# VHH binders against Uncharacterized AAA family ATPase y4kL, part 33

Target 1, 330 residues: Uncharacterized AAA family ATPase y4kL, of Sinorhizobium fredii (p55530)
Amino acid sequence: MARGELMKKLLASYGRDEDFRAVAEQIIDEEEKKNNRVLARTLRKTLEAGPQRTQSAPKALAPLIPFPEAAADFVERIEPEHNRNDIVLSAANVRVLLGLVKEFRRADEIRQHGLKVRSKMLFCGPPGCGKTLCAEIFAAELGLPLFRVKLDRLISSYLGETATNIRKTFEFARKQPCVLFFDEFDALARTRDDSGEHNELRRVVNSLLLFIDNMQPKGFLIAATNLDRSLDAAIWRRFDEVLWFDRPEAAMIGRFLKLKFKNVPVAFDPARNSAALEGYSFAEIERVCTQAIKAMIIERRKQVQERDFNRALQDEARRRAGQARLAPMI
Short names: E, the ipSAE of ESMFold2; O, the ipSAE of OpenDDE; V2, 0.75 times the mean of E and O plus 0.25 times the DockQ between their complexes.

## First folded at step 26 (VHH; framework vhh_ozoralizumab_d1)

Design f1 (from a1 with A105P; at its last read DockQ between E and O 0.01; V2 from the best seeds 0.00; counts 0 for: pae E 23.5 > 2, off the site)
Fold by ESMFold2, look of step 26:
Structure f1 (fold): chain B 330 residues (1-330), chain A 121 residues (1-121)
Amino acid sequence: as target 1 above (330 residues)
Amino acid sequence: EVQLVESGGGLVQPGGSLRLSCAASGFTFSSYAMYWVRQAPGKGLEWVSEISGSGGSTKYPKSVKGRFTISRDNAKNTLYLQMNSLRPEDTAVYYCAKESGSYLPSWFDSRGQGTLVTVSS
């Protein structure tokens, strides 16, 4: 597009901040495409400074900064219900998470040496294997608020409006130490192609990746996806850590079963069923445990009996067989 | 050099129809998703339609769904937008656009000069 046409559009947007910003961002992007880095940086600073800003030195932010209503439509606060005693994690994931906690607690010292603190995580793995629960517990253990991004509210037919909605969300997160959580990233994080089936979601991903690349959060950003290791390498590079949430192996299933029956009287050792549950997600195994406990309550027994567990397991196996009949349709 | 040339705009009464064309050159047309976008006077750019490189998938926002149809002829390197049941709020400059092949900050790699559509009694 000729530069004169962009200047016409800029002038036509006078008095409407959203329109002006959209055209201004396009001008800046065109200068970056021309490799005019100094000019593009200068224009971005001018746009971000705005005439309403006093440009006074920022004061230290209190943790109780009022929530701006403009961002409220795009995020919801998740109140913690769980703690570290409610989750089973692999040793590899625990090591990474503990390292991130240690780094966060020394963040000011690290920054004073001119280094960046890891703050951007990608959680990968099949559904029902603990990604959302891990994000909740991580935020709770750090004493940080957890904000879930409402993906359906970010999508817009206006070019630039999706980017503006994402910017508002990220600026909200910058005002306070928090965990910003993007669930459902899997439909958006697939390897790029020209199929067109998810082009509106592709716009959202492109905008998110832009803001993720340029963001310096005071807490953490976590994106969760059901995709496996076929994820586009360009997406992986934008995150400081990638954590894998696989279906559990027998040893982890045993720990999970002991956790789920910890405060429930049982007439058998549930961990002896660990091998029979390989291939199941934690969510599926939890349903087996829950149904077995409900059977005890409904039948007014004092203990969960092995027959209750075996029946719940048979029912879950039947559900999996039904789902397998649908799998060959692609 | 990538070149996109829109045509087919003009003055139309409400309820009327127009077909926009976009002649593409300078790239392998069938390899890229293509878009129609519009800008009403004093408004930002609005996505209006998209079509996959093969033509097998099309998408529309609610504001135009059922009234507008995007299509492409990969043999002629031409993108089309059939606009029916036009309303005064459809008055805008319409652009065709080529999808970016990277995660650049802009939504689009290239865009044409646009064609004006005016819907007025």
Scores: ipSAE 0.000, ipTM 0.244, lowest interface PAE 17.2, mean pLDDT 75
Fold by OpenDDE, fold request of step 28:
Structure f1 (fold): chain B 330 residues (1-330), chain A 121 residues (1-121)
Amino acid sequence: as target 1 above (330 residues)
Amino acid sequence: EVQLVESGGGLVQPGGSLRLSCAASGFTFSSYAMYWVRQAPGKGLEWVSEISGSGGSTKYPKSVKGRFTISRDNAKNTLYLQMNSLRPEDTAVYYCAKESGSYLPSWFDSRGQGTLVTVSS
């Protein structure tokens, strides 16, 4: 590429650290190819000496607009504790999410072409499969604040009040670039099926769905549900993307185990036990890992032993069996 | 013009019964779901009961389920609410309401003037 084109790309990448670095590296490589070794070295040194922007968790780009007093009751800000390295996702989900990030970054250009930007996502899957974590990490990747909606507070026994509360919540979300997150959305959706007692809840859900349809967020709306197949078709149509969070397969479990033991001395290969954990959620697997690590600490050992892991797995299996006994009672 | 006129309210002792009526006019009564709602002093509007246009489906909140019965006579364009086992907390103005085509901004297109039900010893 002509020096001028690379320079243009470099300038255009200003504020995008990864892109900037990528372009800078390309420039350096080109100089190396031109046998300008001194310049290439200097540029590399300069790039390295530049403030390692500690991948500080993308500081929420948007100044925290003070919660209007009215919306503060209905939303909770979630501070990011995790990053993209803390989650294991399917290839499909990664592709979709990366696409959404790219689209978000070029949203203005897309809109100039008269096209809509995808902004509404539905996360579907069993509990403990990383839906909430994904929402957190996604928001962090975008540099957007994450607000979890308090559904219990939205719902009022008085007619019209719930709708008002929902409106306030959505108005809040429209005022700033953010990720609005509806966790346990199925709690609302289930109320639609229980036709007899919950007309009010049905109304609430319908109101919510209407607001979702009409919402043009500056960021994203994410709803998470534990319901797989029983979701009303009407709900699906309202979301731009649907991501499935299934129980992990052995390969995914292996990656997850590696991740969980990354900073922990182990005397065994955790990934060898991946097959034994099939059918478990990430949350359940995490408990196994945590208990194994705790055993090491309790016994003041230097490494987690395979026996620790196996014992933890047995305990988790016992727990699961107990839950299965209770399931008929619910 | 849609008109809804409630009647049957009054003073009743705890454990007593009342039957409310709502006379409807100005619309095809059988084509619309009808509702009873109530508002206690200093409180918001509360849903009390729902009945489909045909009368084949009824719904109640937990607060009145088993005690209240909504019914309708489409030939007479009249909505009814049988209230049994009345409690002091049932004290409110009761309104008959017609369903709206949209849940926003209002659940109802029309509501009557209401009838006062007072449950007191």
Scores: ipSAE 0.324, ipTM 0.722, lowest interface PAE 1.0, mean pLDDT 86
ESMFold2 (binder alone), look of step 26: mean pLDDT 81; pTM 0.824
OpenDDE, look of step 26: ipSAE 0.244; ipTM 0.677
ESMFold2, fold request of step 28: ipSAE 0.000, 0.000, 0.000; ipTM 0.098, 0.145, 0.125
ESMFold2 (binder alone), fold request of step 28: mean pLDDT 81, 81, 81; pTM 0.818, 0.823, 0.823
OpenDDE, fold request of step 28: ipSAE 0.107, 0.103; ipTM 0.485, 0.485
ESMFold2, last read: ipSAE 0.000, 0.000, 0.000; ipTM 0.088, 0.121, 0.128
ESMFold2 (binder alone), last read: mean pLDDT 81, 81, 81; pTM 0.820, 0.819, 0.817
OpenDDE, last read: ipSAE 0.104, 0.285, 0.315; ipTM 0.530, 0.702, 0.720

Design f2 (at its last look DockQ between E and O 0.01; V2 from the best seeds 0.00; counts 0 for: pae E 19.5 > 2, off the site)
Fold by OpenDDE, look of step 26:
Structure f2 (fold): chain B 330 residues (1-330), chain A 120 residues (1-120)
Amino acid sequence: as target 1 above (330 residues)
Amino acid sequence: EVQLVESGGGLVQPGGSLRLSCAASGFTFSSYAMYWVRQAPGKGLEWVSEISGSGGSTKYPKSVKGRFTISRDNAKNTLYLQMNSLRPEDTAVYYCAKESGYLASWFDSRGQGTLVTVSS
């Protein structure tokens, strides 16, 4: 629908809250489709900030509970910059995530039946395969604030301090509905397998695992790891759900390429190059796309050419080959 | 009652050496891992060394690895810490500590400590 027609509908719906919201959502969706992300977000925020009459409105973004000073050093609030249209997921992951959202929305009913609600998730997969992005989008879909845990700040060389820091972090997360996100969880988990590492780290990890086990979040706990083989069975058992983020197959690559070039004039079909990108992470593929687009801009052309894409791919391949030489301890 | 009594602390110059001892009583000494921990003025408690009950395994943080050596004599119920190449940053009260049976705690008992001062 033309923007003008939607605006007319919006104005006509004044006083009809349900209709107004429906039209507002359509406007927001249209702006998102136009890649006016800032505007879409602002509109959504404005819609949510309006006088929420008592109807079952999607659980309003819990008022920004003032960051308790005690946890401010250990968590970072991540503002949503992406939406569901910005990510390509496997069918399996989509199914699981949608199920989790539904379960969350019906959590009270589920609990009334004496059943537990899934609230702890483990994201597993190589770097650049969308784990962090997925956590962000998931939190946004739920209307929950996302807090990333600063693991480097939690870990102290002083005995008992790390445990205290962990406790403060979990206490913070219990006070409000939120998504608590542990990125690079393998940094902690690796310490359990390495017989040479200090017992201190093992104890810290065990402490963390105990907190995870005893935590009853009002929202979600998400841990992301790059290492699937290094995680012991004890870690796996503490999570209600595990999502695998593998390197994308040709079909997923094709969808991703279409997504990245959706608002960019192209003189070729990006999806034709899907096979050539097998084995690459989404982050790597994104870099290729970005470089191709930059080439168009630099040369002041009206469309991205296939040669731009191919050149970018060659450059990325070269980069990858160099990284392989460095044997990065991933 | 578990008793741990540290000794051997004192003033030493940078680059010097000290040997600390800990006399243990009130428990089966060989059945527990033992630790040395230290606390510098105004700082938290830092792990310095660990030795298994049998003495077959030892562990050190990077800060003291290669300089400090933990050992034990189970027949004498005594724990030792040989400290070489001492640095001013090693200045602290050093404590002998007994392994805790709980995952949430490093140790369940420690001594009164012995002061080590490294100063020129």
Scores: ipSAE 0.236, ipTM 0.688, lowest interface PAE 1.5, mean pLDDT 86
Fold by ESMFold2, look of step 26:
Structure f2 (fold): chain B 330 residues (1-330), chain A 120 residues (1-120)
Amino acid sequence: as target 1 above (330 residues)
Amino acid sequence: EVQLVESGGGLVQPGGSLRLSCAASGFTFSSYAMYWVRQAPGKGLEWVSEISGSGGSTKYPKSVKGRFTISRDNAKNTLYLQMNSLRPEDTAVYYCAKESGYLASWFDSRGQGTLVTVSS
């Protein structure tokens, strides 16, 4: 297997320790076959040192800090329901996320060298491709509370109150390590354009961008946006990392199908349908899987039949064609 | 500092070809995967190709596979995108982008872009 393919497989195996170890052993074996004894020994020592530091119990979330009354109106705490074994991520995204976790864990050492720690991320991509789920799992992996910003609460008809609400929200985030999450950020970014509008939303956008520029989070700030809409180029420069949540390619679809059917008996190989699912979001593919499983349950079968999967796929294709009919007519 | 400068964009008829270039400096070019990303007018960013640091592995979405070819010259620190059989939906600003490193920012690792317009 080529070295680049092993690296992608290694990164894609994050969260599945047995898969990770298998790929890591293959990399070490390749270096031993090349007679790179020093490198192979170094890699093996690194691999062994990693497992020894695994915690014996789940990490507790950071101690609860009471929400200030003013900040409680503008943020919603999201309790984790998922872990890293519940998501399929691209190799590129795993590589970036792993780097951010390692950087965060050694933040004090990095700062001692006069370097900044990355803390501001932009998640880009179409809906249903895992942005919100990734933010939840990322916060949980770091043991940080996740706070979703309530955009509707930031906007006020009272002069000056909107800017105060934004400031209180960012001051809350500065007081504690946390992940501050802005979903649907593209709606805010679009209203910043040079249309000449002077509404409250334009004031919110400009204020948010100012605070993002000046914020030094103790954890992370994540903004999520759908890739199907334009963003002002100036907004991109405010973030330290951009993660792309595209519709999955065939290999990712195959892994996702195996994940969704791992505890369900099947009479066919669902991965043979990976090509037919190209162009679908993870949410759409999940719906196909759940509908096929429901059909098994409703018909009281012991296995998901190929006809159940094919019917669910045809239903999803019909739903997608209906969405195309509802596309903007202007 | 990391600098990426795109060039080679322009106006072309449907079915035509263009070759984009990206001059890279300020980092060890051969150590990083490189990307082409595009933004159509009024739309978000779309990934259009990836090439490994060595140049031995390339990846494309189905929308451009078979029509676009990414390549790199590590001796000249230059990334290329050969675009053939161009369609009106390929009209966009094209950016080259460096793979994010552990300590690097994504935004500091892309250029200003080059406009490609495909029209009859």
Scores: ipSAE 0.000, ipTM 0.111, lowest interface PAE 19.5, mean pLDDT 74
ESMFold2 (binder alone), look of step 26: mean pLDDT 82; pTM 0.829

Design f3 (from a1 with S100T S110Y; at its last look DockQ between E and O 0.01; V2 from the best seeds 0.00; counts 0 for: pae E 18.6 > 2, framework grips, off the site)
Fold by ESMFold2, look of step 26:
Structure f3 (fold): chain B 330 residues (1-330), chain A 121 residues (1-121)
Amino acid sequence: as target 1 above (330 residues)
Amino acid sequence: EVQLVESGGGLVQPGGSLRLSCAASGFTFSSYAMYWVRQAPGKGLEWVSEISGSGGSTKYPKSVKGRFTISRDNAKNTLYLQMNSLRPEDTAVYYCAKETGSYLASWFDYRGQGTLVTVSS
């Protein structure tokens, strides 16, 4: 095996600095060929720095390469900027979320009765329908830090380092109550369906699913997917609860429009446009509202005019038509 | 029908104390757990305390444990929050909230108008 042969060459180079550097360069070159930019950059920095001589140091000294910086490309902490008043949720989703909050707050009592606490959630639905915002608000309502994992970047890493980085990420999350958020989970579905040159990535995906399966979070693990269809049953079984974030119906659109114009004077009733906005995501509807408000400001008016809203809606319809031309590619 | 009315907020210096009250009506008060939650400007809701229907069990997050005391008077249908050793970080609108009896109705929707607490100067 090629990886094993490099390890043998590395061990054989013991005591010979020229041979060691040659093997180290081969390892770095191989990682670049695998498109593993983070690992290759890290190895080059380590090789160029050379061995560091350490002396007895004051307690205040920190490691030269701290763990958080080494994982920074794949994990980020999200500071909450939104609250419950910034989101419109279905009654079904509110019921599930409140049950999860109550269960979390009584987790010790539940565990004393020998029962498990639900902690692994899957958010499903089209893009722009509030999955990420909901995860942010959920974490904020619980008073928990939110850590976002960029799953797509993790999958692109070399297999050995990827498994190690996944382990370190999960161990970091296990040390504290938190919400660990995996965005773009549908990358796993694409990789599962592609049996060609991505067999190594399939093994990475299986490793990630195993970590999820074995994890007992002190808070929550949330995965979000934009797939318009049901995921494979093997993926579903790893989660305790599933929330659906559908495109809004007219009633939800009306509440959303009231929310977006709550601090803005309007010359018309935006809710009368709810039917015309059916089929749009919340993100698309928000853009219509934002552009209409900007038109008021730019034209120095006291109120948002219906023509500004209608023009913004027309522009959004044009954007959707353009996206439809790109989406069906065969 | 269900009404929760918070009062007792105001301006207080760091290290000071305030007592918040919540008048409850429209439900059997003693049958439900009650909560205090707060919202700092531009932030999400933070759970501050919980008390059981009987008043026999209380819970607090680390941020306020030892400084805040929740209590209830089931004869007067009133919930209280005693806030001691106040810090500028405690500045927020404080809401009382009823434990939901239905998953279709949420404690997000069963809160009062709130009372502002400002800790400054």
Scores: ipSAE 0.000, ipTM 0.135, lowest interface PAE 18.6, mean pLDDT 74
Fold by OpenDDE, look of step 26:
Structure f3 (fold): chain B 330 residues (1-330), chain A 121 residues (1-121)
Amino acid sequence: as target 1 above (330 residues)
Amino acid sequence: EVQLVESGGGLVQPGGSLRLSCAASGFTFSSYAMYWVRQAPGKGLEWVSEISGSGGSTKYPKSVKGRFTISRDNAKNTLYLQMNSLRPEDTAVYYCAKETGSYLASWFDYRGQGTLVTVSS
């Protein structure tokens, strides 16, 4: 490739670190092939001396966009605390998410062909199975700011205000590339099916759905729900993709356990206990791990013992049994 | 033309009772759910009660549940709101409203002129 074309590619890759590095390496290779060894060496050194951007989560471009005052009451910016190494996902979810990332990166090209880009996602699964974490990591991976919608603030006791609040929220999201995240979306969806709910709430939900349908975000809209079969078909149709966050299988549990004990000295193989944790959510499993680690610390031991883990598991099982006595948080 | 005319408002002491009426005309009254809404001074419009066209289903917000009762006489094209155990926070202009059928429209595009209810010692 002519030097000029590579330079164009390099400039075009500005802000895309992986692409930038790939193009830079190509330039270096070409210079080496041209026997410009001094230049190639200098470029390589420059590339290496460049701040190893620690895969610091692409600093959300968000800091540069003043948070519109009007939406400040209805959205909360979530700062990324986790990365892709902090989550265990199913193969299916990984595939879908990677596909979405690729599509997002090529969005302009796709649109030039007259095709729509997928931008609306529904996360379905029981509590504690990583829906919120996934949204965070996904936003971080894209380098987009994550905004969680405050549903409780959106819903006003005053007629007409809720619709206005919803509009303001969507207008905010339309103005900038971002991930707009609706957590506990089932709280709204339930209102459609519940004959006991006021018609006002139904209208609010319908209004929200209309906004979702008509929205063309520069980033993504993600709704998370604990409900699956109870969701109205009309809701499902509003989303471009649906991701299922089921309780982890033994294999996933094993990976998660390894992850949680990665930096902790252990006197046993945590993955051996994967079968015993089937049926538990990731959040529950994390609690078990945390308690086991705490036991080590409290007793001033050098390693987590299997007994610590087993005891923690027993405690969690007891807790779960107690919760089962409580009316299902449906 | 849809017409809604509210009546029955007035001054009442805390703990007192009032009965509001709404005369409806210009539409098939029994075919529509009807609503009472209120607006307190300096506040937005608040939903107070709902009744189905047939009168078989009623709904109330937590703020008035157990104290207010919505009813209707379809033969007379009249909507009622019995308000018991009134509180100062119930002070507002009360409106009778018809369902607009539009999810995007203000719920209460069809409302009367309202009747003032003042709860004060």
Scores: ipSAE 0.072, ipTM 0.524, lowest interface PAE 2.4, mean pLDDT 85
ESMFold2 (binder alone), look of step 26: mean pLDDT 81; pTM 0.822

Design f4 (at its last look DockQ between E and O 0.01; V2 from the best seeds 0.00; counts 0 for: pae E 20.1 > 2, off the site)
Fold by ESMFold2, look of step 26:
Structure f4 (fold): chain B 330 residues (1-330), chain A 120 residues (1-120)
Amino acid sequence: as target 1 above (330 residues)
Amino acid sequence: EVQLVESGGGLVQPGGSLRLSCAASGFTFSSYAMYWVRQAPGKGLEWVSEISGSGGSTKYPKSVKGRFTISRDNAKNTLYLQMNSLRPEDTAVYYCAKESGYLPYWFDSRGQGTLVTVSS
């Protein structure tokens, strides 16, 4: 109960005026959020009639303007919706992730021997091949919160606030064991012939790399990048581990299809189509599965028919051809 | 299970030639574009070539274009880099990389790369 916790904090702050006033403001704000406006107004009048009020900044300590507060507006907490049974990973990636989990669980013992613990990872591979899902599941397996960095909020402040926003984000992440996740990292770090058009992006990347270098996470930092040849090579050396998320081969596709149809009645064995789906990302294959299932529902059938799957595959091939036509112009 | 093993490095004189090989296993080699990258001592990584899965398309940066030739033998699961007219600035550890996998660090290929030294 939130009310009970605030009342405990209020009682614990008795005799310390600034702590008491801070907790009292929390109580008043909670009552306002609950639309108990008469009570909130009464509590404010009582608080303001008290003996003294704290100031914004002490004059006796001629301090500089404080750095901005924690970067709660620059990160999004991702609640786990998936577990290890919801993903298909290569054996190599499983081996790496298990090693990192084991190392994390014994981190203090490793440090006592004067050794470093790996904590900074780069996820590489084409879009739609499971990087974000893997980060979610990895954080869940560790029992750590996952925070995704909202890059649009960082970039929107190019005009002198970029380094401050990055600092707030890293300070937020340093205060707790967590997984800090940067999706689409290569979009920030693209190498370009026309440096003048993207100086703001390069400055964001340079600032970010500085903070990555200086950060010692209590959990993990994960950057995800699509396999893009323009990625600055200096970025690779900043990470302790690299995980590769390839487009699936036939065996992995077969396992993925069995996973996606596990709770759906089918009139055929979807895994027999694994070879035809080589070259597709997991996201594209998932769309084929989803469209086939929707076709069953729309036509009021009790099972997914092979023709529904084949039609969905043909539609996905059409979408890929259309996307390829547009890609050279971006 | 993806493994990339580089070989063929060594000491050569300026103007000399060297051919690097990369033995690939654990994946369908012909389905992926492949890369060579290099790291000079104390420097960052540099991309030196790319070849499509079929071998029909190759790309090179200005620093090596006309001197280096990437090729592949999909029957032998082997990637090659022919390096001609070598210069001292080509001295580096050379790494083989898969399309969805950039430079193999300690992790996915676990290979050491192959050292090329160009000196008099």
Scores: ipSAE 0.000, ipTM 0.105, lowest interface PAE 20.1, mean pLDDT 74
Fold by OpenDDE, look of step 26:
Structure f4 (fold): chain B 330 residues (1-330), chain A 120 residues (1-120)
Amino acid sequence: as target 1 above (330 residues)
Amino acid sequence: EVQLVESGGGLVQPGGSLRLSCAASGFTFSSYAMYWVRQAPGKGLEWVSEISGSGGSTKYPKSVKGRFTISRDNAKNTLYLQMNSLRPEDTAVYYCAKESGYLPYWFDSRGQGTLVTVSS
């Protein structure tokens, strides 16, 4: 590759550490091939002297799992697009997740002592607070494939087939180390609480819960819900660990803002606006950031201005106010 | 401390061959299965080969089966990956990984990787 193209790639990879490193290595290799050994050595040294991103925790190998035809309709493999640097978590969640990773890595030893390994997690919190992203990153960190369960398809099936489909899904997940992810699990929980729902749906939900209870995954089962303490106690008891994804506090917001503007030229300190974004979800904050960046692009400016951010925030506030009119944001 | 150091990566044309090496230290090399894994830009980690501690058993995904060969020299604490008939889709950073000893396809350590670029 022409030196100029590699440089373009390097610059384009700014903020993506793995990509950056890969391109840098390629540049180094090219220089070595050109017999520019001194330069290659210097570049390598420079690359190594850079902040050693903490070696990604040991990952499990993600085998190419052939989708059994039977489960293919009810599970979707999610390819990892994000890494640990793309998420802001509370200290508590970080601690819990790291603990889970450690436990997972020592699972056999733990089992040899007659102890159970935590493998079932419930993610609780309002929408847009990073539950799904966390599941993705967690799976990626472990090197496990992530499979999202299509609950809507499971429930929409003929009642007699639903139990079979559920079983097939769980059997699929048991065959290999993986993360089985139930997004929007509150849909199931609501079904249990709603006295008006058909007895058949309740049976399906109970069946699902039974499978969750009896499942011994080689990896993890994660359920994400927007519901909090209103969840049935029976549901809570089936999970080994519960993670709370609350709306971010000012400190977390600041980190998130820095993250979102990391690769974007800004004429202001985004973190200064952290207080103004309290009460917002990460998704909402991201939207504000994105709109501010778009303004820069549209106006062909070289930097995002504070006015862009403020305008985006105003727009988001307006949107939020409109939503509040429709349904109380839990 | 477990150390894994990959080497042998580089630029190769489609249809070409490369041999990767991994120098292992800090553990009893022959006691652990070893893996090669790779990560393409913007993609997740992909398993590409496995070899048992003794070297008697090897496994490959369909994507590389018949093209890649994993081997090891336990006397030298070295893992190898012979890559033949390379394709553009094989472009990735290749890592040597050590088995965790608990579950199949789990590793607890990997090297810094070596870049393999397959391009015309």
Scores: ipSAE 0.000, ipTM 0.201, lowest interface PAE 16.5, mean pLDDT 84
ESMFold2 (binder alone), look of step 26: mean pLDDT 82; pTM 0.838

